# VH-VL binders against Cytochrome c oxidase assembly factor 8 (COA8): the designs that were tried, part 133

Target 1, 167 residues: Cytochrome c oxidase assembly factor 8 (COA8), of Homo sapiens (Human) (q96il0)
Amino acid sequence: APERGAERRDTAPSGVSRFCPPRKSCHDWIGPPDKYSNLRPVHFYIPENESPLEQKLRKLRQETQEWNQQFWANQNLTFSKEKEEFIHSRLKTKGLGLRTESGQKATLNAEEMADFYKEFLSKNFQKHMYYNRDWYKRNFAITFFMGKVALERIWNKLKQKQKKRSN
Short names: E, the ipSAE of ESMFold2; O, the ipSAE of OpenDDE; V2, 0.75 times the mean of E and O plus 0.25 times the DockQ between their complexes.

## First folded at step 14 (VH-VL)

Design nf2 (from nc3 with heavy chain Y32F; framework fv_ebronucimab; at its last look DockQ between E and O 0.66; V2 from the best seeds 0.72)
Fold by OpenDDE, look of step 14:
Structure nf2 (fold): chain C 167 residues (1-167), chain A 122 residues (1-122), chain B 111 residues (1-111)
Amino acid sequence: as target 1 above (167 residues)
Amino acid sequence: EVQLVESGGGLVQPGRSLRLSCAASGFTFEDFAMNWVRQAPGKGLEWVSGISWNSGDISYADSVQGRFTISRDNGKNSLYLQMNSLRAEDTALYFCAKDSRFFLGQGHFDVWGQGTMVTVSS
Amino acid sequence: QSELTQPRSVSGSPGQSVTISCTGSSSNIGAGYDVHWYQQHPGKAPKLLISGNSERPSGVPDRFSGSKSGNTASLTISGLQAEDEADYYCQSYDYSLSGWVFGTGTDVTVL
């Protein structure tokens, strides 16, 4: 009896990209696109003298990145699954097999697939609206803190210049 | 030690108002979303309201929408729940719960208070 | 439904394994939001048991495990102990409600 290989249901691992940037890098690194989200992760540089504001900014960015990764990973998985189900259902309705006579995976025409995309977008419209809302909220906060950090850096530079002039 | 301490519970009549407070300690309060969760006697947990770290995002359960107001004072490490137009069904133990994240919807509740009892009775 | 569906009660003998299911909808678990689990002893506040579908916080025994598939999450308690007698709640986020949702709760009894 052939051991039916347990299809490891690819649960989207919380795939922290194992990409380790070079230890000596003083810059943020962009990794390759994630397998599930197709988003390129950013590895944030941590300065030795990171200010509390810089730290908070980094944490906000990291959390937002993780949020985005998770959302799109799940969205892509859902999309792929529903697409496959749609194709199978339509082929079955047409009395067509899942494979062509040549052994290739049977596909639907562009018009039929257009219907799928339309339905998928319609079904997920609300989800995307909430995503967009939350995306703006998060990015607004990040942008605000980017401004604060920029001001802090300017101020620190000015203080250092004054101290050098006084000595 | 990370701690949440709820206060402000008590016995109130229907239609009255009550304000709950939650005092946070042992962590950077302004870095986390905060939530209120309630549990009616002998019932399950019900999420009531949540507020993001900067109060930029606020949400309510449908059961309390328009009657309750969540707020926070990061300078005082305090979370508040203003409860107006109280009903008998609002009778519950109210927990303050810390989110593990800045924003709502991504984290989990890693710290809970002991709760404060609110009883709405004529 | 504003709640995740759990069995009302689950019972087992010491040393047995019990599983608690948590069924959501396409707007929460099915939308890909993580499921978290909480343990609550009588008269106590809930305690985080599992985060992010399967992650155990520090101090949580390895006999507790979480999984998620489709619209359903599961908590498994292996090697059931007397101290595991408690209420268990799943939690997820629902984008349509813009809020957290808890499961109906499961009373675990050790026979």
Scores: ipSAE 0.844, ipTM 0.939, lowest interface PAE 0.6, mean pLDDT 92
Fold by ESMFold2, look of step 14:
Parts: C-alpha cells; structure tokens; sequence
Structure nf2 (fold): chain C 167 residues (1-167), chain A 122 residues (1-122), chain B 111 residues (1-111)
C-alpha cells in the first residue's frame, strides 16, 4: 500500500517557506529562494491603515505567489525524482552500480540524458501551457489593481495637503 | 454567520430552461470564486461550473459546456446558473459552494448551501 | 480523468481506524494539486473535513487526518464513532479540464 506516514518527499509542499522580516518593517521583503521552488518569496507589509483596495491587492498578490510557489516546487521535485529514476533504470539495465569508485553518484553520458530531457519536456508541455495561461490571467488583474492603488494614494496625498493648508 | 441559499429549482420538461440563484451573506462575496456542484439522487458529487471573483475566469464541466452559463452579481452578492436545453441526466440537487480563493484551481469549498432540486422529466 | 477513484465502502467497529484512499492521475493529484476531503451525512450538504491534503478546519476533530503521496491521497478516521457514518469525497483540481474533480465517494459504516 502507499506510504501513509512516510517522510519521503513525493510531493511538493503546498505553502511558501517563511521568512521573518525585521520588526517595525514598513516595506515588503524579499526572502531567500525557497528550497523547493527556487523562487524568492515576498513577505508582504500590512500597514495599520490599509485601505480596502490595498487589502484586495495584497490578497491577490499573496494568492498568486502561493500558487506559483506550489507549481514550481512540485515541478522541481518531480523533475529531480524522475531524472534519478531514469538514471537508476539505465544503470541497472547495464549492470552498473549507482555509485562510482569514489562514492559519488554514477551518471549517464550527455546523449543518454538527452532522451530524459526530451521526454520530460514533451510530457509536461500541456501542463506548462495551462500554467502560462493562468499566470497571465492573475498578473493582469494584479497589474490593474496596482494602478488603482497608485491613483488612490496620489489623491489621498492631495487631500492631505489641502487639509493641512486650511490650518 | 456565513450562509449560502440556493433557489430556483423545480420540475421541468426536457429541452426547457431553468435559472438557479444563490444568495450569499456573512462574507465578502466579491473576494472569492464561486462554484456549482450537483448530486444526482443516490449518486456522488459532480462539479458543474466555477467562476472567479471578477468573472474573468469561467469554466464548465464537459457535460454542461455550451448549455449552462454561470454568472455572478457582486453588487447583489448573488451567483447564478442559467441551465438551457435540460436533459434527464441533469436531474440533481444543485449546491452553490464558496471557494476559499479568488481564482479557481488552488482553493477548497469551505461553505456550501443546502441545495435546490432540479428534476427533468417528461 | 474526470473523477478520482475511491473504494465504494469501508466499515469498522467503534474505536477502530479506517482509511479511505483517493487515486487520481497526472493531470490532477499527480500534477501536485492539493486534495480536499468532504463529509456528507444523509440529506445534508457536504462539509469541509480536510483541506490542503492535511489541514483540519476549526471544529473538525483531530481523529481525522489526511495525507498525499504521488497520485494517491488518504483520509484516516481514528477512533471511529457512530456520527462518522457518512459519505466521504475527495477533491482535486485538474489542469487539463480546467476544473474540479471529485472522488467517486466512500460510504463509511460503523458496525
């Protein structure tokens, strides 16, 4: 039966690695690359007086980051696992060991590895096309809302200057 | 409290149309994708259609593509399903479900309505 | 694949553990999409039981647990109780269908 509580990494984690920004930060922070996705997560600042529009933009960006991190974490894990399985299978059919005389992992030549790369890319082509479509849909919405927030902030600055001069 | 209430079900003849509604309350409706799920009597759950928070991403199960139209009115906190060219196999209890996310594909259905029954029979 | 495969039924005595499998394909669970689980009592709407493969929402007892590996997810009910008698459905997203897919459903019976 399948591994029920095994520690094996057969699937990518669904979340983003946490990075704790400095206390009192007033800015978004970019953390180190996530070990599974190899993407740098953004740690979003939540201002005390966040407008409804600013909150919606932040939530859209958070959701899109989580979606993107999950996709690439899974793709990287699947690629690594299938690559190792391909190498092990080819070495086994040749009667060769999994390790060299120095204890390093045995490998295949470039021509043999080309078969794996071609197979993996072909197998995942449709998946990546759907990913790209979804990526554009999400980022169009985010870009539109970034513009709306920028305009809101400009108008709020102008209102604040008018109020201050009426002292 | 967070609540979804479906309405508009009933008995209709094959080939006719029916419009389902789902009224949402207790949450910010415009920040979440919404879905329709149906369950034929004695059968399992079948996803029917989903719509993103801004109606910019809409998808349908193959069994209803071209016959059903999902829509939403964020100003009225309402989700709709226009069901055209109804068939006997569309007979089911229809649930509306709140997605946990803005877009389809990553979330889960955290709130369900009680369902509205659609019976398609001659 | 337009549905996820579950056993038709499982049964257990009070206090026992039961496990429900959910098997998908390379376009849904195998593509890395999360698996969610729903509980449905007769005549009631489905209720979220597990999200994100293993997360329990507030109010769900810790005797419910979930896991995922490869194309297969599992729901385990430990310490089976009479109120656990219900239908259970898994769910995942399928990129090739651009839509959600549910499992075939499992009827859990408490003996």
Amino acid sequence: as target 1 above (167 residues)
Amino acid sequence: EVQLVESGGGLVQPGRSLRLSCAASGFTFEDFAMNWVRQAPGKGLEWVSGISWNSGDISYADSVQGRFTISRDNGKNSLYLQMNSLRAEDTALYFCAKDSRFFLGQGHFDVWGQGTMVTVSS
Amino acid sequence: QSELTQPRSVSGSPGQSVTISCTGSSSNIGAGYDVHWYQQHPGKAPKLLISGNSERPSGVPDRFSGSKSGNTASLTISGLQAEDEADYYCQSYDYSLSGWVFGTGTDVTVL
Scores: ipSAE 0.646, ipTM 0.848, lowest interface PAE 1.4, mean pLDDT 87
ESMFold2 (binder alone), look of step 14: mean pLDDT 94; pTM 0.958

Design nf4 (from nc3 with light chain S98T; framework fv_ebronucimab; at its last look DockQ between E and O 0.61; V2 from the best seeds 0.71)
Fold by ESMFold2, look of step 14:
Structure nf4 (fold): chain C 167 residues (1-167), chain A 122 residues (1-122), chain B 111 residues (1-111)
Amino acid sequence: as target 1 above (167 residues)
Amino acid sequence: EVQLVESGGGLVQPGRSLRLSCAASGFTFEDYAMNWVRQAPGKGLEWVSGISWNSGDISYADSVQGRFTISRDNGKNSLYLQMNSLRAEDTALYFCAKDSRFFLGQGHFDVWGQGTMVTVSS
Amino acid sequence: QSELTQPRSVSGSPGQSVTISCTGSSSNIGAGYDVHWYQQHPGKAPKLLISGNSERPSGVPDRFSGSKSGNTASLTISGLQAEDEADYYCQSYDYSLTGWVFGTGTDVTVL
């Protein structure tokens, strides 16, 4: 028997501005997919005693997430807009309306839509090249600081052991 | 108070070099990208160059590429612009601008200095 | 193109609204990069006025508003005041130039 639809429907994708993690959570949270970017945002835990190094890592990750979400939200909107414009243009050339008699949006067949996909890929190739380059630059910095934070935590653990031995 | 103070401008002959400096205070300099923007007398703003927080991403306007070098010293909270092979077209007031982000391309320029004047003439 | 297109000047009487357009290309505004606006009074450094297409920093009056659609952005100054007389520049990022581009600038005159 199927589960109650409320459980699935209540978890439907929503924007970052709608998601609210528990106020006193001790962990990073992964929210539902953003409506526009289709990416799942991370809501970062900020401990009361966050070190300067941990703070910088968190800020780098937050900025990169925002950058990535903005890029993909825009790409999804551009894709949808240009797809509709392409369909509209081809329907007009055929002398057809934008809607069927039932009020549904008129569409093109798969062969006709393949022309759109080829055009879209060609137009956006350079933009995606620059996105990939920037992605690597950002993630190199993040990975480097993840390593620095890991070393800091090991050092703090060793200081904890030294204090226990002396006390 | 967040402040940027440019220096190093002056009168130079074409083909010569100048080095501009920008001293930053009141914020964590190493957490932000930095930019140079210039304005020729009576003209609009022209972005010149930008550098990410860690110097790992550097870009130049086409008009200065190959002649200018941007750099930063996070230990001194300072931004620099080495300007070589200067031309009359480089005559402008040069502003230092703080980016709102670590990396180039997403932020905005939220703090500006008052500028340092560079005049290139014979 | 290394710059965004703005009208050279606009003017209005106190209390009127004026709108400044900013037109880019598919490699900057049309690629989805935000548009930012700066105000520059004579002899002064530029000041951030609008970020992220429409967001006002603290201290910027709510009579300044921004919007973006397609390759164009707009800054609207409602209820012009004498202090609004200045130059206004839009700004976006251009991925093909790997750099920032400013608009040509608009001289706003309060009559």
Scores: ipSAE 0.643, ipTM 0.848, lowest interface PAE 1.4, mean pLDDT 86
Fold by OpenDDE, look of step 14:
Structure nf4 (fold): chain C 167 residues (1-167), chain A 122 residues (1-122), chain B 111 residues (1-111)
Amino acid sequence: as target 1 above (167 residues)
Amino acid sequence: EVQLVESGGGLVQPGRSLRLSCAASGFTFEDYAMNWVRQAPGKGLEWVSGISWNSGDISYADSVQGRFTISRDNGKNSLYLQMNSLRAEDTALYFCAKDSRFFLGQGHFDVWGQGTMVTVSS
Amino acid sequence: QSELTQPRSVSGSPGQSVTISCTGSSSNIGAGYDVHWYQQHPGKAPKLLISGNSERPSGVPDRFSGSKSGNTASLTISGLQAEDEADYYCQSYDYSLTGWVFGTGTDVTVL
């Protein structure tokens, strides 16, 4: 009896992208697209003399990134699953097998798939609305702190210039 | 030590108002969302309200919507719950709970207070 | 339903393994939101037991494990001890409610 390989249900591991930027880098790095979310993660640089405002900004950005990664990873998985179920259901209704005579995976036509996309978007409309709302809230906060950090940096530069003129 | 201390509970009549307070210590209060959770005697946990780190996001359970108001003072490291039009069903131990994140919905409750008892009875 | 569904009670003998299920909906667990677990002893505040479906905070014994599949999360307590007698609650976020939802709670009894 062939051991039916337990289909490892790929639970989207909260996989911190194993991408390690070079240790000597003084810049943010963009990793390859995540396999689940398809979003490119940013590895944030941590300055040696990071100010409290810079730190908070970094943390806000990091949290927001993680939030986005998680949302889209789950959304993509849901989409893929529902798409597959839709295809299977429609093929079954048509009396068609999952494979063509040539052994290829049976697919639906563009019109039938359009129905799936419409239904999927309709079903997930509220979810996307809340996502968008939260996205704006988060990015507004980040943008605000970016402004604060910019002002702090300007102020610090001015203070340093004044000290150099006084000596 | 990270600590949350609730206060302001007591016995009140239906229709009256009460204000709960939660004093936070041992962590950067302004970096975390905060929540109120209640537990009626002999019942389970019920989330009541949450507020993001900057008060930009506020949410309520349907059971308290329009009657309760959550607020925070980051300068005082304090969370508040103004409870108006109190009902008998609001009788519960009210916990202050710290979120692990800045915003609601992403974190978990990693620190809990001991709770303050609110009893609504005629 | 505004609550995640848990069994009312679970019992086991010392050293046994018990599992608590937590069933949600497409707007919470099924939407991909993480499940967290809390332990509450009588007269005490809840304590975080599992975060992010399966992560154990510092100080939580390894006999506690969490998993998630579809709309259901599970907490497993292996090697049940007398001190594990408590109420257990799952938690997730529900986007349709724009708020947190708790499970109905499970009373774990050690026989």
Scores: ipSAE 0.840, ipTM 0.938, lowest interface PAE 0.6, mean pLDDT 92
ESMFold2 (binder alone), look of step 14: mean pLDDT 94; pTM 0.959

Design nf5 (from nc3 with heavy chain R101K; framework fv_ebronucimab; at its last look DockQ between E and O 0.55; V2 from the best seeds 0.64)
Fold by ESMFold2, look of step 14:
Structure nf5 (fold): chain C 167 residues (1-167), chain A 122 residues (1-122), chain B 111 residues (1-111)
Amino acid sequence: as target 1 above (167 residues)
Amino acid sequence: EVQLVESGGGLVQPGRSLRLSCAASGFTFEDYAMNWVRQAPGKGLEWVSGISWNSGDISYADSVQGRFTISRDNGKNSLYLQMNSLRAEDTALYFCAKDSKFFLGQGHFDVWGQGTMVTVSS
Amino acid sequence: QSELTQPRSVSGSPGQSVTISCTGSSSNIGAGYDVHWYQQHPGKAPKLLISGNSERPSGVPDRFSGSKSGNTASLTISGLQAEDEADYYCQSYDYSLSGWVFGTGTDVTVL
């Protein structure tokens, strides 16, 4: 019997189904992009007989996802705020309004916007360097435990084969 | 019962060494980062050092860098702080604190020990 | 030692509200790191009061609330009780120090 809610996609002949019913799943599920981070979260499957090693791997992956989601949610909000401030500042310097005649937000050309992108990257350089360092540390641990889980599963298969030989 | 018990404090002269220990029980020690926090008499909290679940990420406050060494033994559920070249400024109550996360910088300290006193004076 | 700035002391009468500010920099609170709050009674170890800017652990009364905006976090104690008389510390992470930083501490006195 299923222990966790899940969803399985059904397809219609020759077309794409838009039906998304609730389902229990035997697999990790990738959701839509998060509103703030723009990253697609993984919804982790928890099997009924999850081993302690499998549990630790799942917890490491969950924590790393939370960390990554939080980092990019914050960076995206900061980026949007500073981008609008930059545009408003440059429009004021040029003596232009914040809206066009059609009511849309006034913008800057690509060359002017390149100045913003360069400034933003420079301001956040050290923070990004620490993010990259931490990303590698987390992914090394995750990869290591993926290997340990794989070996555990091979060992269990060999124990099953040994029992067949006892007939 | 989730518990952290510090030991190894005492009175020492400047320039000498001490080794603090923290024994953990009641939780899966190897799933969490661990930290040392100190508090000088009548003063506030000062973070000293932290270590990730697998010892792969270790960090120190500038005031102790190069003199203190944090370590852990996940097989013994124990956290350690080797304190060398002790100074009068290191006089404090030293707390062991459990992080809520595997890695440094994302969690909070949800369990604290009662502390062990280190006094550095002539 | 880098530290987050808190008022030295705050006082209030029973039933009143007090607010403790915690101001950091662009490398800690201003970089988007969460702020956590700890309560410490005399002679006792600190106890987690608020995590993740505003989350209360089980057993913490709902009269404690937290918020964060920009470089500043706030802890509010509404309906002040005698037992709330203690020291309060904020905490955040600082990427430039690769370490945790605590606030200077606030002594809350119930008049």
Scores: ipSAE 0.674, ipTM 0.858, lowest interface PAE 1.2, mean pLDDT 86
Fold by OpenDDE, look of step 14:
Structure nf5 (fold): chain C 167 residues (1-167), chain A 122 residues (1-122), chain B 111 residues (1-111)
Amino acid sequence: as target 1 above (167 residues)
Amino acid sequence: EVQLVESGGGLVQPGRSLRLSCAASGFTFEDYAMNWVRQAPGKGLEWVSGISWNSGDISYADSVQGRFTISRDNGKNSLYLQMNSLRAEDTALYFCAKDSKFFLGQGHFDVWGQGTMVTVSS
Amino acid sequence: QSELTQPRSVSGSPGQSVTISCTGSSSNIGAGYDVHWYQQHPGKAPKLLISGNSERPSGVPDRFSGSKSGNTASLTISGLQAEDEADYYCQSYDYSLSGWVFGTGTDVTVL
């Protein structure tokens, strides 16, 4: 009896991208697209003299990134699963096998798939609305803190210039 | 030590108002969303309300929507719950709970207060 | 339903393994939101037991484990001890409610 390989249920690992930026880098790094979310993670640079405002901004950005990664990873998995179920269901209804005579995976036509996409989008419309709302809230906060950090940096530069003129 | 201390509970009549307070210490209060959770005597936990780190996001359970108001003062490291039009079903131990994240819905409640008892009775 | 569904009670003998299920909907657990677990002893505040479906905070014994599949999360207590007698609550976020939802709670009894 062939041992039916236990289909490793791909639990979306909390995919901390194993991408480690070079230790000597003084800038943010963009990693490869995540396997599940298809989003490119950003590895944020941490300055040695990071101000409290800079730190808060970084943390907000990090949290928002994680939020996005999780959302899209889950959404993509859900999409893939529902798509597969839809295809199987439709093929079964048509009396067609999952494989063609040539051994290829049976597919549905573009019109049938259009119905799936329409249904999927309709079903997930509210979810996407809430996502968009939260996305704007988060990005507004980030943008606000970016402004604060920019002002702080300007102020610090001015102070340094004044101190140099006084000496 | 990270600590949350609730206060303001007591006995009130139906239709009256009460204000709960939660004093936070031992962590950067302004970096975390905060929540109120209640537990009626002998019942389970019920989420009541949540507020993001900057008060930009506020949410309420349907059971308290329009009657309760959550607010925070980051300068005082304090969370508040203004409860209006109190009902008998609002009788519960009210917990202050710290979120692990800035915004609602992404974190978990990693710190809880001991709770303050609210009793609504005629 | 505004609550995640848990069994009312679970019991086991010392050293046994018990599992608590937490069933949600497509708007919470099924939507991909993480499940968190809390332990509450009588007269005490809830304590975080599991975060992010399976992560154990520091100080939580390894006999506690969490998992999630579809619309259902599970908490497993292996090697049940007398001190594990408590109420257990799952929690998730529901986007349709724009708020947190708790499970109905499970009373774990050690026989």
Scores: ipSAE 0.657, ipTM 0.865, lowest interface PAE 0.9, mean pLDDT 91
ESMFold2 (binder alone), look of step 14: mean pLDDT 94; pTM 0.958

Design od3 (from ob3 with heavy chain S106Y; framework fv_pabinafusp; at its last look DockQ between E and O 0.48; V2 from the best seeds 0.00; counts 0 for: pae E 2.3 > 2)
Fold by OpenDDE, look of step 14:
Structure od3 (fold): chain C 167 residues (1-167), chain A 124 residues (1-124), chain B 112 residues (1-112)
Amino acid sequence: as target 1 above (167 residues)
Amino acid sequence: EVQLVQSGAEVKKPGESLKISCKGSGYRFTEYWLGWVRQMPGKGLEWMGDIYPEDSDTTYSEKFKVQVTISADKSISTAYLQWSSLKASDTAMYYCARQGWHYDEYGPFGFDYWGQGTLVTVSS
Amino acid sequence: DIVMTQTPLSLSVTPGQPASISCRSSQSLLHSDEKTYLHWYLQKPGQSPQLLIYKVSNRFSGVPDRFSGSGSGTDFTLKISRVEAEDVGVYYCSQSEHIPYTFGQGTKVEIK
C-alpha cells in the first residue's frame, strides 16, 4: 500500500512584520498591512517603568494580534486557492481554456463568482463562528485588563499625591 | 533616553508677559509629575510648583501661586511656566524637572531628570 | 515650610580625600510608608542640578559608588569617600515629604 505522502498544509509563514519603529519612540506604532493577512500590525511600546499588570495587558494584546494575523493569513490563502480551483474547474466544464484567444487569463462572470462566494461562506461558516467567539473572548479580556491598568494608573497618581496631602 | 528640553533664554521688560516651555521625551510624559524650580542669580534652588500632565493637576508653592501659572499640553509632551506681568525680581534661571517614581513604591524619588534651564532676564 | 539647613556652606577638599556634608530638616521627613524623603543633588558649574541620592541612601543611576547617603528623621549626611575633580559644584539636600518642596542653602565643594 503506497504511503500517502502527508500533504504539507502550506501554513502561512508566521512573518514577523519587518517593520521596526524608531528606537526613541514612546508610543505604539502601526505597521503597513501584512502581505498575507492584510492586517496592520501594532508594535507595542515597552516602558521602562512597566508594571506587571501593564506587562500582562501588553502580552495579551500581542498574543491576540498574532492569533488574528495567523487566522487571516491562513483564511486568505485558503480563499485564494479555492477561488483559483473553482475558476479552473468551471472553465474546464465549459470547455474553455485557462487563457483567452488574446492570451489573457480567462475569467468567470459575476454570477458564477457569486456562486463561489456563497459556497465559500457556507463552507467556512462554522470556522468564522468560532473565530468570532474567540475574538470576543480575547477582546473582553483585553478590555478588562485595560480597565485594571487604568485603575492602577489612577492609584499610582494618588500615591504620589497622597504624599502631598499628608501635611 | 529621558530628556527635558526647555525654551531659549528670554529678555523682557517689567510688565510684559512671558511663557516658557519644557518638552519631555524618552518617557511616558503624562504619568510623571513635572516641577518648576527657580534659581536666582548666585542663589539656591526654589521649588515653584508641579503639574501632572495627564489631567493637568497642579500644585503651587504659596510663594508662587499668584505669580505664575503652570500648564501642560500632553499632546506634544510640553509643560509651560507663564507670567502675566514680569518683575525685575523674576530675573532667574528656571528649570523644569521630572519627579521620579516607581510602580512598586510611593513617590516621588526627587527630581531625577532636569532641563537645561531657561534664563529669564527682566530689565527696564 | 520645612527648613533645610546644610553644614558647612563651603568645603575645600584635597583630591583623594573624603568629604562630608550635613543636612538637618526642621521637621521629620519620615513618611507613613516608613520611607524618608530626603534627596541630594549636585549642580556642577554652569550645569543643571543632577540627582545623586534619593530617599536618604539610594544612589541614582550612573552615580559613582564613592557617593553615599545616610541619616534618619531630621539629620542626614552625604559622604564622598574620595573626592575627584569632577565632584566640584554645589550640593543641595532637598525634602519632598512636605509641600512646598524645599532645598538646603547649598554646599560649595572646591578642590584645593
Scores: ipSAE 0.785, ipTM 0.919, lowest interface PAE 0.6, mean pLDDT 92
Fold by ESMFold2, look of step 14:
Structure od3 (fold): chain C 167 residues (1-167), chain A 124 residues (1-124), chain B 112 residues (1-112)
Amino acid sequence: as target 1 above (167 residues)
Amino acid sequence: EVQLVQSGAEVKKPGESLKISCKGSGYRFTEYWLGWVRQMPGKGLEWMGDIYPEDSDTTYSEKFKVQVTISADKSISTAYLQWSSLKASDTAMYYCARQGWHYDEYGPFGFDYWGQGTLVTVSS
Amino acid sequence: DIVMTQTPLSLSVTPGQPASISCRSSQSLLHSDEKTYLHWYLQKPGQSPQLLIYKVSNRFSGVPDRFSGSGSGTDFTLKISRVEAEDVGVYYCSQSEHIPYTFGQGTKVEIK
């Protein structure tokens, strides 16, 4: 049983099954990892009798998933791009070519790369701080709306059973 | 797409037991009453009873209360109609049907989706 | 038990002409929520019943607007403004106000 990750915090607890067929599923299901973000997308089930409140919750979960996917895809690509630019810049400063004598890409040692990692973390610290704040806010909102949907479902059950009991 | 798929036709002898099934898909199975309706050969429709799968709350027509048992397994979205001892007079088509409701209305409305029917033939 | 009585039991209609089926219940089908729990179904030859009209006058999803329902208390009517070949079958009224739920005897509609 692995520990919970960020992607599981965005899914409905009772509606997820990885064994349901995707296109015929009566439940949410988790897809394969996205190439750039490495996050597993949830494919949301739309019930036949979906209330406006249920729809609002589903759309909030979809938007949060897209926001999260976009953030990590952008961060991974930015990291890769800035890493290559840093290496090329430092090789030029040292008067070295982009390729070794054997034709392989020239690299920097671990101490030289440490400067890049420190600079990248410093540059992106505020961005990750805002991401964490927004992630928390979004997950709180999702949990709140899940509670409202649960109450609505109890009410709908009572309406169906009260009519029958009155006969 | 809402579907109710019933088990296949049965040919039985008097005194035998039988359990037929109705599997629901395309909707939240536990949130709807599911009823059983009998149609004798060449005759009209008779409501036998129903079940609310979430808690197995079951209602029977008095005519059928002793004759059959209605049950459900919500983990596989399936309801059952069961006889402990069949009679020749049990020969009929048996339908399952969902009692419809909508979030913007109070109370359920009619049987909105029906299974394809299970023909049960009981003969010596 | 609530007896649901349909008239006529059989009806032959020329295509394109109107048709009317009556249903009478032995007791009022009005519930305390001020709704009346009378419904209409069509069973086409060799098929399962399908819902046409629920709670007197409401057409179910996908039902053509040539079908309409009306009535009050114990007297109800299903009307087809222009009968088509695809409307052939047995029509049932049903009540879900009183347990056990009951159906009318059925009205067989045929094309002349």
Scores: ipSAE 0.408, ipTM 0.743, lowest interface PAE 2.3, mean pLDDT 85
ESMFold2 (binder alone), look of step 14: mean pLDDT 92; pTM 0.948

